# VHH binders against Enoyl-CoA delta isomerase 1, mitochondrial (ECI1): the designs that were tried, part 4

Target 1, 258 residues: Enoyl-CoA delta isomerase 1, mitochondrial (ECI1), of Homo sapiens (Human) (p42126)
Amino acid sequence: QRVLVEPDAGAGVAVMKFKNPPVNSLSLEFLTELVISLEKLENDKSFRGVILTSDRPGVFSAGLDLTEMCGRSPAHYAGYWKAVQELWLRLYQSNLVLVSAINGACPAGGCLVALTCDYRILADNPRYCIGLNETQLGIIAPFWLKDTLENTIGHRAAERALQLGLLFPPAEALQVGIVDQVVPEEQVQSTALSAIAQWMAIPDHARQLTKAMMRKATASRLVTQRDADVQNFVSFISKDSIQKSLQMYLERLKEEKG

## First folded at step 12 (VHH)

Design k6 (from y5 with Y102L)
Fold by OpenDDE, fold request of step 19:
Structure k6 (fold): chain B 258 residues (1-258), chain A 123 residues (1-123)
Amino acid sequence: as target 1 above (258 residues)
Amino acid sequence: EVQLVESGGGLVQPGGSLRLSCAASGFTFSRYVMYWVRQAPGKGLEWVSEITGSGYFTRYPDSVKGRFTISRDNAKNTLYLQMNSLRPEDTAVYYCAKDKGLDSGSTSGMDVRGQGTLVTVSS
């Protein structure tokens, strides 16, 4: 299993732990397990909240799986991006309270997952940075991800963060508002449980409708432009220059891990 | 009441193809993970496919991967299983099943399944 689910029906909370070695990359298989697990929890009345966290030391999620986007067919790229879109839609529009207990590095696609949550807690470790660093790799964030960040930290802050491809250490992450709390690493889980309890104290109907109102514009825009977004991604990722860049990056990663 | 009705089974030669259908009623179909499972003579129940409510995510065991394709039409409350390159070992009663949710800390489990449809692969 790439996603571990630890349910506490008594508390109405489940903890989903990412366990996709080595760095919880968002592979298609991982995305599949994540969405399936979420859907099952959403259909169980015993649960009202989910905590997302990592079972891998030092990393929440390294982001998208570059192997899914390099050296494959355009059809594969399209399928993968559709999966990413769907993951975002499912998380972003979940009726469950979602809290990210970020106990590791959280760049790019990891940050995408975290940003879908209602509340984010980051471990106070200088090695744990969160942000969208796509531009540093010559990649442009999709509009729905841009909107998500903008809705979280504001237009000006998002504009700066995206253009510079910033990864925020805990103190700066808190300051800019990309996370809601920064706590000692050993307190991340307990803090998440406390936080989610506060959210669950709110009547579900009112909370869910409010959440829907707040997120409807961005979600609907993706739904209406889903195919165009996929085409844009495929066109971009299929460029020779981009493929070469990705290949080089993958090679570097292999060297660093080896 | 949750109801699942499978159809499309029959006799086919090795290498042949079949498409199974499952008509669902009594629940919000699009919200639930659905499964195809099969039971061969003298064997236990075997999982053969899984699909999320939206239909964007699917899983298969290695035994059928690349040959079987699960899909769904939520507007029609129908689940499908396209079976290609059929083998004698695929002979079984095939069932569609609804997800039951979490079970004992696991996200795996099926709630209700239909009466099944027989698939026989023989020369």
Scores: ipSAE 0.740, ipTM 0.883, lowest interface PAE 0.7, mean pLDDT 95
Fold by OpenDDE, fold request of step 19:
Structure k6 (fold): chain B 258 residues (1-258), chain A 123 residues (1-123)
Amino acid sequence: as target 1 above (258 residues)
Amino acid sequence: EVQLVESGGGLVQPGGSLRLSCAASGFTFSRYVMYWVRQAPGKGLEWVSEITGSGYFTRYPDSVKGRFTISRDNAKNTLYLQMNSLRPEDTAVYYCAKDKGLDSGSTSGMDVRGQGTLVTVSS
């Protein structure tokens, strides 16, 4: 089990804990469990809010699984990217209140997950940075992710952050607005519970429709351009230079673990 | 009322293929995780496959992985199971099942299943 669900029907809240070692990479199996768990919660009238967090502090999510994007067939790359798109769509458009309790590093795909949430709480640990660092790796963020960041921190800030591939420590993350609160590490979970209660105090109908209105443009654009976006990804990731870079990076990771 | 009606079962030779269908009614089909399960003679209920509402995510046990494919057509409220490379041990009554959502104490569960369709794999 890569996703632990701790339901509290009385409170109307479930905590989803990422448990995909070593760094909660977004593997196909992990993505599958996330989406399945989310759908089950969405279909249970007892729940109105979900807190996303890591089972263990240190890493919220390191992002996409590089092994899914290296040394595989184009068909595999396409399938993987479709899964990533679907995860984003389901999280971004969820009728549930989603709060990220970020108790670890949150780069790239981890930040993607966090950005889909309605509210983000980051532990005050200098080692826990959040952001989209794709450009540092020679990768361009997809338009729907760019829009998500832009919708969170504004156009100018997003433009700078994406081009420079910035990872923000807690103080800067709060300042730029990529997270909503920074609290001591031991207070992250309790703060998330308090925050989600505030959101759930709002009538569901009004909240959900407002959320849909705010997010519809970006979501609809991805849906409309889903295949084109997949093709762009496959074309990019399949380049010899990119595959070589990914392979080298994976090899370095193996060496560091050994 | 939730209804699930399976079809497509029959007798096939080892190595053969079958495609099962499940017609769903009485609920918003596209919102629910769906399952195929099977029960062989003298055995308990076995999970065979799982698919999300959108159809983009699927899971299989090792016993059928690579041979079976679950899919769905939400416009037709229909669930499918393509079974290839069938084996005698695949002989069972196959059931379509609807997810019941998150139970208060459980993260998994089936709400309703159909009457089933018999699949017999024999020489």
Scores: ipSAE 0.710, ipTM 0.873, lowest interface PAE 0.7, mean pLDDT 95
Fold by ESMFold2, fold request of step 19:
Structure k6 (fold): chain B 258 residues (1-258), chain A 123 residues (1-123)
Amino acid sequence: as target 1 above (258 residues)
Amino acid sequence: EVQLVESGGGLVQPGGSLRLSCAASGFTFSRYVMYWVRQAPGKGLEWVSEITGSGYFTRYPDSVKGRFTISRDNAKNTLYLQMNSLRPEDTAVYYCAKDKGLDSGSTSGMDVRGQGTLVTVSS
């Protein structure tokens, strides 16, 4: 399993631990297990909230899995991007209270996951940065991820962060508002349990309808443009220059680990 | 009342194909993870595949991966299993199931309701 679910049905909370070695890259198999686990929890009356965290030391999630984006068919790229869109839609519109307990580095697609949550807690470790650094790789964050960041930290902070590909260390992450709380590493889990209890103290129906109202416009923009967004991704990632760059980057990673 | 009605089973030669259907009613079909499970004679239930409510994600055990394909048509409340390259060990009664809660890989989280459809793979 790539997702470990630790239920506490008596408290109405489950902890979803990311367990996809080495760095919780969002492979198609990992995306599949995340969405399946989320759907099962959403349909289980025992649970009202989920804490997302990592079982891997030092990393929450390193983001998109480059092996899914290199040397594959266009149909594979389309299926992969639909899976990424689906993960975001399911998390962003979930009727569960979602709290991210960010106990490690959280760049790019890891930040995508964290930004969907209702509340974000980051460990106070200078090695653990959070942000959307796609432009540093020559990639543009999709419009629905740009919207998500803008809704979280405001237009000016988001436009600066996205253009520069900023990764925020804990103090800066708190200051700009990309996370809600920064705590010592050993307190991240207990803080997440306390935070989720506060959110769950709000009557479920009113909280869920309010969340849906606040998020509807952003989610609808992707839903109405979903096929076009997939086509744009497939067109971009299929370019020979991009494929060669990805191949070289993957070869460098193999040599460094090798 | 949840109702699941399986069909499409039959006798087939090794290497053959069958397509199973599951008509669902009594619940919001598109909301739930759905499963195919099977029971060989004298054996317990074995997970065969699962699919998310939207249909975007599917999973299979190694025993059927590459040979079986789960799909769903949410407009018709119907679940499908396309079975190709059938082997004698695929002989079983096949059931569809609705997800009924958190489960760590057993069939205890699966709501099997129908009579199933028999698939026999034999010369």
Scores: ipSAE 0.421, ipTM 0.768, lowest interface PAE 2.9, mean pLDDT 90
Fold by ESMFold2, fold request of step 19:
Structure k6 (fold): chain B 258 residues (1-258), chain A 123 residues (1-123)
Amino acid sequence: as target 1 above (258 residues)
Amino acid sequence: EVQLVESGGGLVQPGGSLRLSCAASGFTFSRYVMYWVRQAPGKGLEWVSEITGSGYFTRYPDSVKGRFTISRDNAKNTLYLQMNSLRPEDTAVYYCAKDKGLDSGSTSGMDVRGQGTLVTVSS
C-alpha cells in the first residue's frame, strides 16, 4: 500500500498520506494508487476535501521516478507520461477541496502535486524546499506545469524560477507565493485541517464551478494536445545525452545508498 | 437506477480465452472506478480487477495478473474483461461492479447488481 487514506467522514475530510519508500517518488504504481484513491474519494459523498501529506520523514515527494524514465522502451515512456498527465489533470480539476500539508522536501514532481492543490502549507524547516528544479538536472518542466506555476506566482517569478531551477526555502516560498502559509512543523497538520474547513464552508456547487472556470483554459491546453505532449516527452527523454545524464544520476544514488 | 448487465461467459478449454462484457446504465459511467469480481462454487466473492474512470489505471490480484485485462469503452458505457490462459480454478460466475466508496481491494466497496455471467473452464 503506497497511499494511506485516513478518513474522517464526520468532518467530510480524508487525509491521503504518501507512503512510497524511500522518498515518495512518483513511480507508475504510486501514480496508480494516487489516482484510484482520489477517484474513490471524489465519488464518495461523505468527503468534500482531502489533505495531501507525507508518511515519509523529511520528504513530501522527491518528484518523478527516474527509474521510469531511464533505460526503458519508448512505449514505456509514453505510458508513464500519460500516467503523469492523468494524475495532474485529476488533481487539478478535482471537485474536492485539496490542501497540501507539505511536511518535507518538495522538488520537481512533488511541487507538481502541490501546485494542483487549492492551498499549500509548508513546514518551517530550511531543508524543506519547494520548486521546479528540472533545469538543474538538464531536463525541462512541461508546458502545462509551467502554466500551473505561472498561474500561482505570476509570469516573471515563474520565468526566473524555471530557468534557474530554483528551490525555495520556506521564507522565500511564502514571499514568492508558491505556498500560502509557512508554520512550525508540528502545526502543519492542524493548520491544514483549519484551512480545509474554511474552504469547505463555501457552498460546494459555487466553489466547484468557480474552480472549474478558473482552471478551464490551463487544463484544456493539455487536453487538446495530450498526444503531442506525450510524443514530445518521449522524443526528449529518449535522446542519448539525456539518457546518459539520467543513468549517471541514478548510479550516484546507488553509490550513496550502497 | 443503476443497472449492470454481464455477458460473454461460456464453456472454454484450459488455456483458452474469453472476453466478458458489462453494459452499464443509470449513472455517469466514465466517472466511476469499475470492478470485475467472481464467485466460484462454494466460495465468497473474489476481486479480479479494477479500472479508473478514464481507463488509464488498472489493478489485478496475483492470481490473474498477466492473464486478465480489464478495459472500458466510455462512449459505449461498457466494461470488458479479456481472460487469457484460462485455468479450471477460474471457473466462476463473473460480475461487474460499480465503486461505492473506499476499500478498493475488498468487496465491501463494490456495488454488485447483475446476475453475472458463468465461465466454466473444463477439458
Scores: ipSAE 0.365, ipTM 0.722, lowest interface PAE 3.3, mean pLDDT 90

Design k6 (from y5 with Y102L)
Fold by OpenDDE, look of step 12:
Structure k6 (fold): chain B 258 residues (1-258), chain A 123 residues (1-123)
Amino acid sequence: as target 1 above (258 residues)
Amino acid sequence: EVQLVESGGGLVQPGGSLRLSCAASGFTFSRYVMYWVRQAPGKGLEWVSEITGSGYFTRYPDSVKGRFTISRDNAKNTLYLQMNSLRPEDTAVYYCAKDKGLDSGSTSGMDVRGQGTLVTVSS
């Protein structure tokens, strides 16, 4: 299994641990397991909160799986992007309290996952950066992800961060507001448990409706433009120049791995 | 009361196709992961397919991957299994099941299943 779920029904909390070697890339299979696991928890009255964290040392999630977006058919690209949309929608609109215990690097799609959560805790390790660095690869963030970041850190900060493709180390991440707490690595999990308890102390109905109200505009926009967004993605990713860039990047990654 | 009623089974030749249906009632169908499982003669219960409430995500074991397709119509509270390229080893009673727990890909995490529908693949 690529997702480990550790339920504590007594506490009403489950911990979802990402275990998709080597770097928790968001492959289609991994996305599938994530959403399935989440849905199972959502329909279980025993659970009100979920902590997302990594079982892989040093990495929360490296982001989207580039192999899903390179050298494949347009149909594959469309399917993959639909899966990404659905993951985002499910996380972003979850009635569960979601807390990210970010115990590793959190770029791009990893940051996407983290940004959907209600609360983010980042380990104080200079090697653990969080942000959307798509532009560094010649890729643009979709509007719904842009909105998510903007809603988190503000328009000006998001505009700068996205254009430059910034990855924030812990201190800067906290300062810009992309994460809510920075704590020693060994305290990340316990802090997440404490944080989620605070959120869960709020009546579910009121909390959920408020969350829905806050996130409705962005979520609804994607839902209404879901197909168009897929088409845009497919059109973009299928460009020869983009495919070449991705291929080159993948080759470099392979070389670095040895 | 949760009820699941399977239909669509029958006799089919190898290489043939069948489409199974499962009518669900007694619960909010769209909220639950649903499964198809099967039990061959003399064998245990085998997981065949899984689908999320929305229907966007599906999983299959290698034994049926590429041949079977799970889908659902939430408006009709119905689960489907399209079975193509059927093989004799696919002969079994097929059950639809409602999710109970967190055991993805396992029959142990299922709550309720129907009476089943027999699929026989034989020349």
Scores: ipSAE 0.571, ipTM 0.817, lowest interface PAE 1.0, mean pLDDT 94
Fold by ESMFold2, fold request of step 19:
Structure k6 (fold): chain B 258 residues (1-258), chain A 123 residues (1-123)
Amino acid sequence: as target 1 above (258 residues)
Amino acid sequence: EVQLVESGGGLVQPGGSLRLSCAASGFTFSRYVMYWVRQAPGKGLEWVSEITGSGYFTRYPDSVKGRFTISRDNAKNTLYLQMNSLRPEDTAVYYCAKDKGLDSGSTSGMDVRGQGTLVTVSS
């Protein structure tokens, strides 16, 4: 399994641990397990909140799986992007309290996941940066992810961060507001449990309606443009220059690990 | 009252195909993960496939991956299992199930209610 779910039904909380070697890349299979696990928790009245965290040392999630975007058919790219969109929509609009316990590096698609949560706790380790660094890789964050960052840290900070492809170490992440709390690495899990309990102390109905009201406009922008966003992604990723760049990155990853 | 009615089973030769259907009622079909499970003679229930409420995400064990395809039509409240390249070991009573909680690869999280549909693969 790529997603480990540790339930505590008595507390109304489940811990969803990412276990997709080597770095929790958002492969199609991992996306599938994430959404399936989330749907099951949403439909189980024993649970009111979920803590998202990593079972892989040093990394929360390294982001999109480049092997899903390189050397594949256009149909594969479309299916992959729909899966990425679906993960974001499901997390962003979930009726569960979602807390990210970010116990490792959180670039790009990892930050995508974290930004959907209601609350983000980052381990105080200088190697654990969070941000959307797509432009540093020669690609761009989709418009709905740009919207998510903008809603979190404001227009000017998001505009600067996205153009420069910034990754924020813990102190800067807290200062800019991309995370809500920074704690010693060994306290991340206990802090997440305390935070989620505080969020769940708010009456469910009022909290959920408020979240839905605050997030509806941003979610609707993707929903109304979903097919066009998929076609734009497929067209972009299929360009020869982009495919060559992705292949070079994959070769660098192979050299770095091997 | 949750109701699941399986159909489409029968006798088929090895290498053949069958399409199973499951008519669902008594719940909001599109909200739930759905499963196909099977029970071979003298065995317990075995997970065969699962599909998200939207129908977009599907999973299969290695024993059927590439041969079986789960799908759903949320407008008709119907779940399907397309079975290709059938083998004698696929012989079983096939049930659809509604998800009832966490245990994503286990029958303990699956609400099996129908009589099932018998699939027999033999020459």
Scores: ipSAE 0.392, ipTM 0.751, lowest interface PAE 3.1, mean pLDDT 91

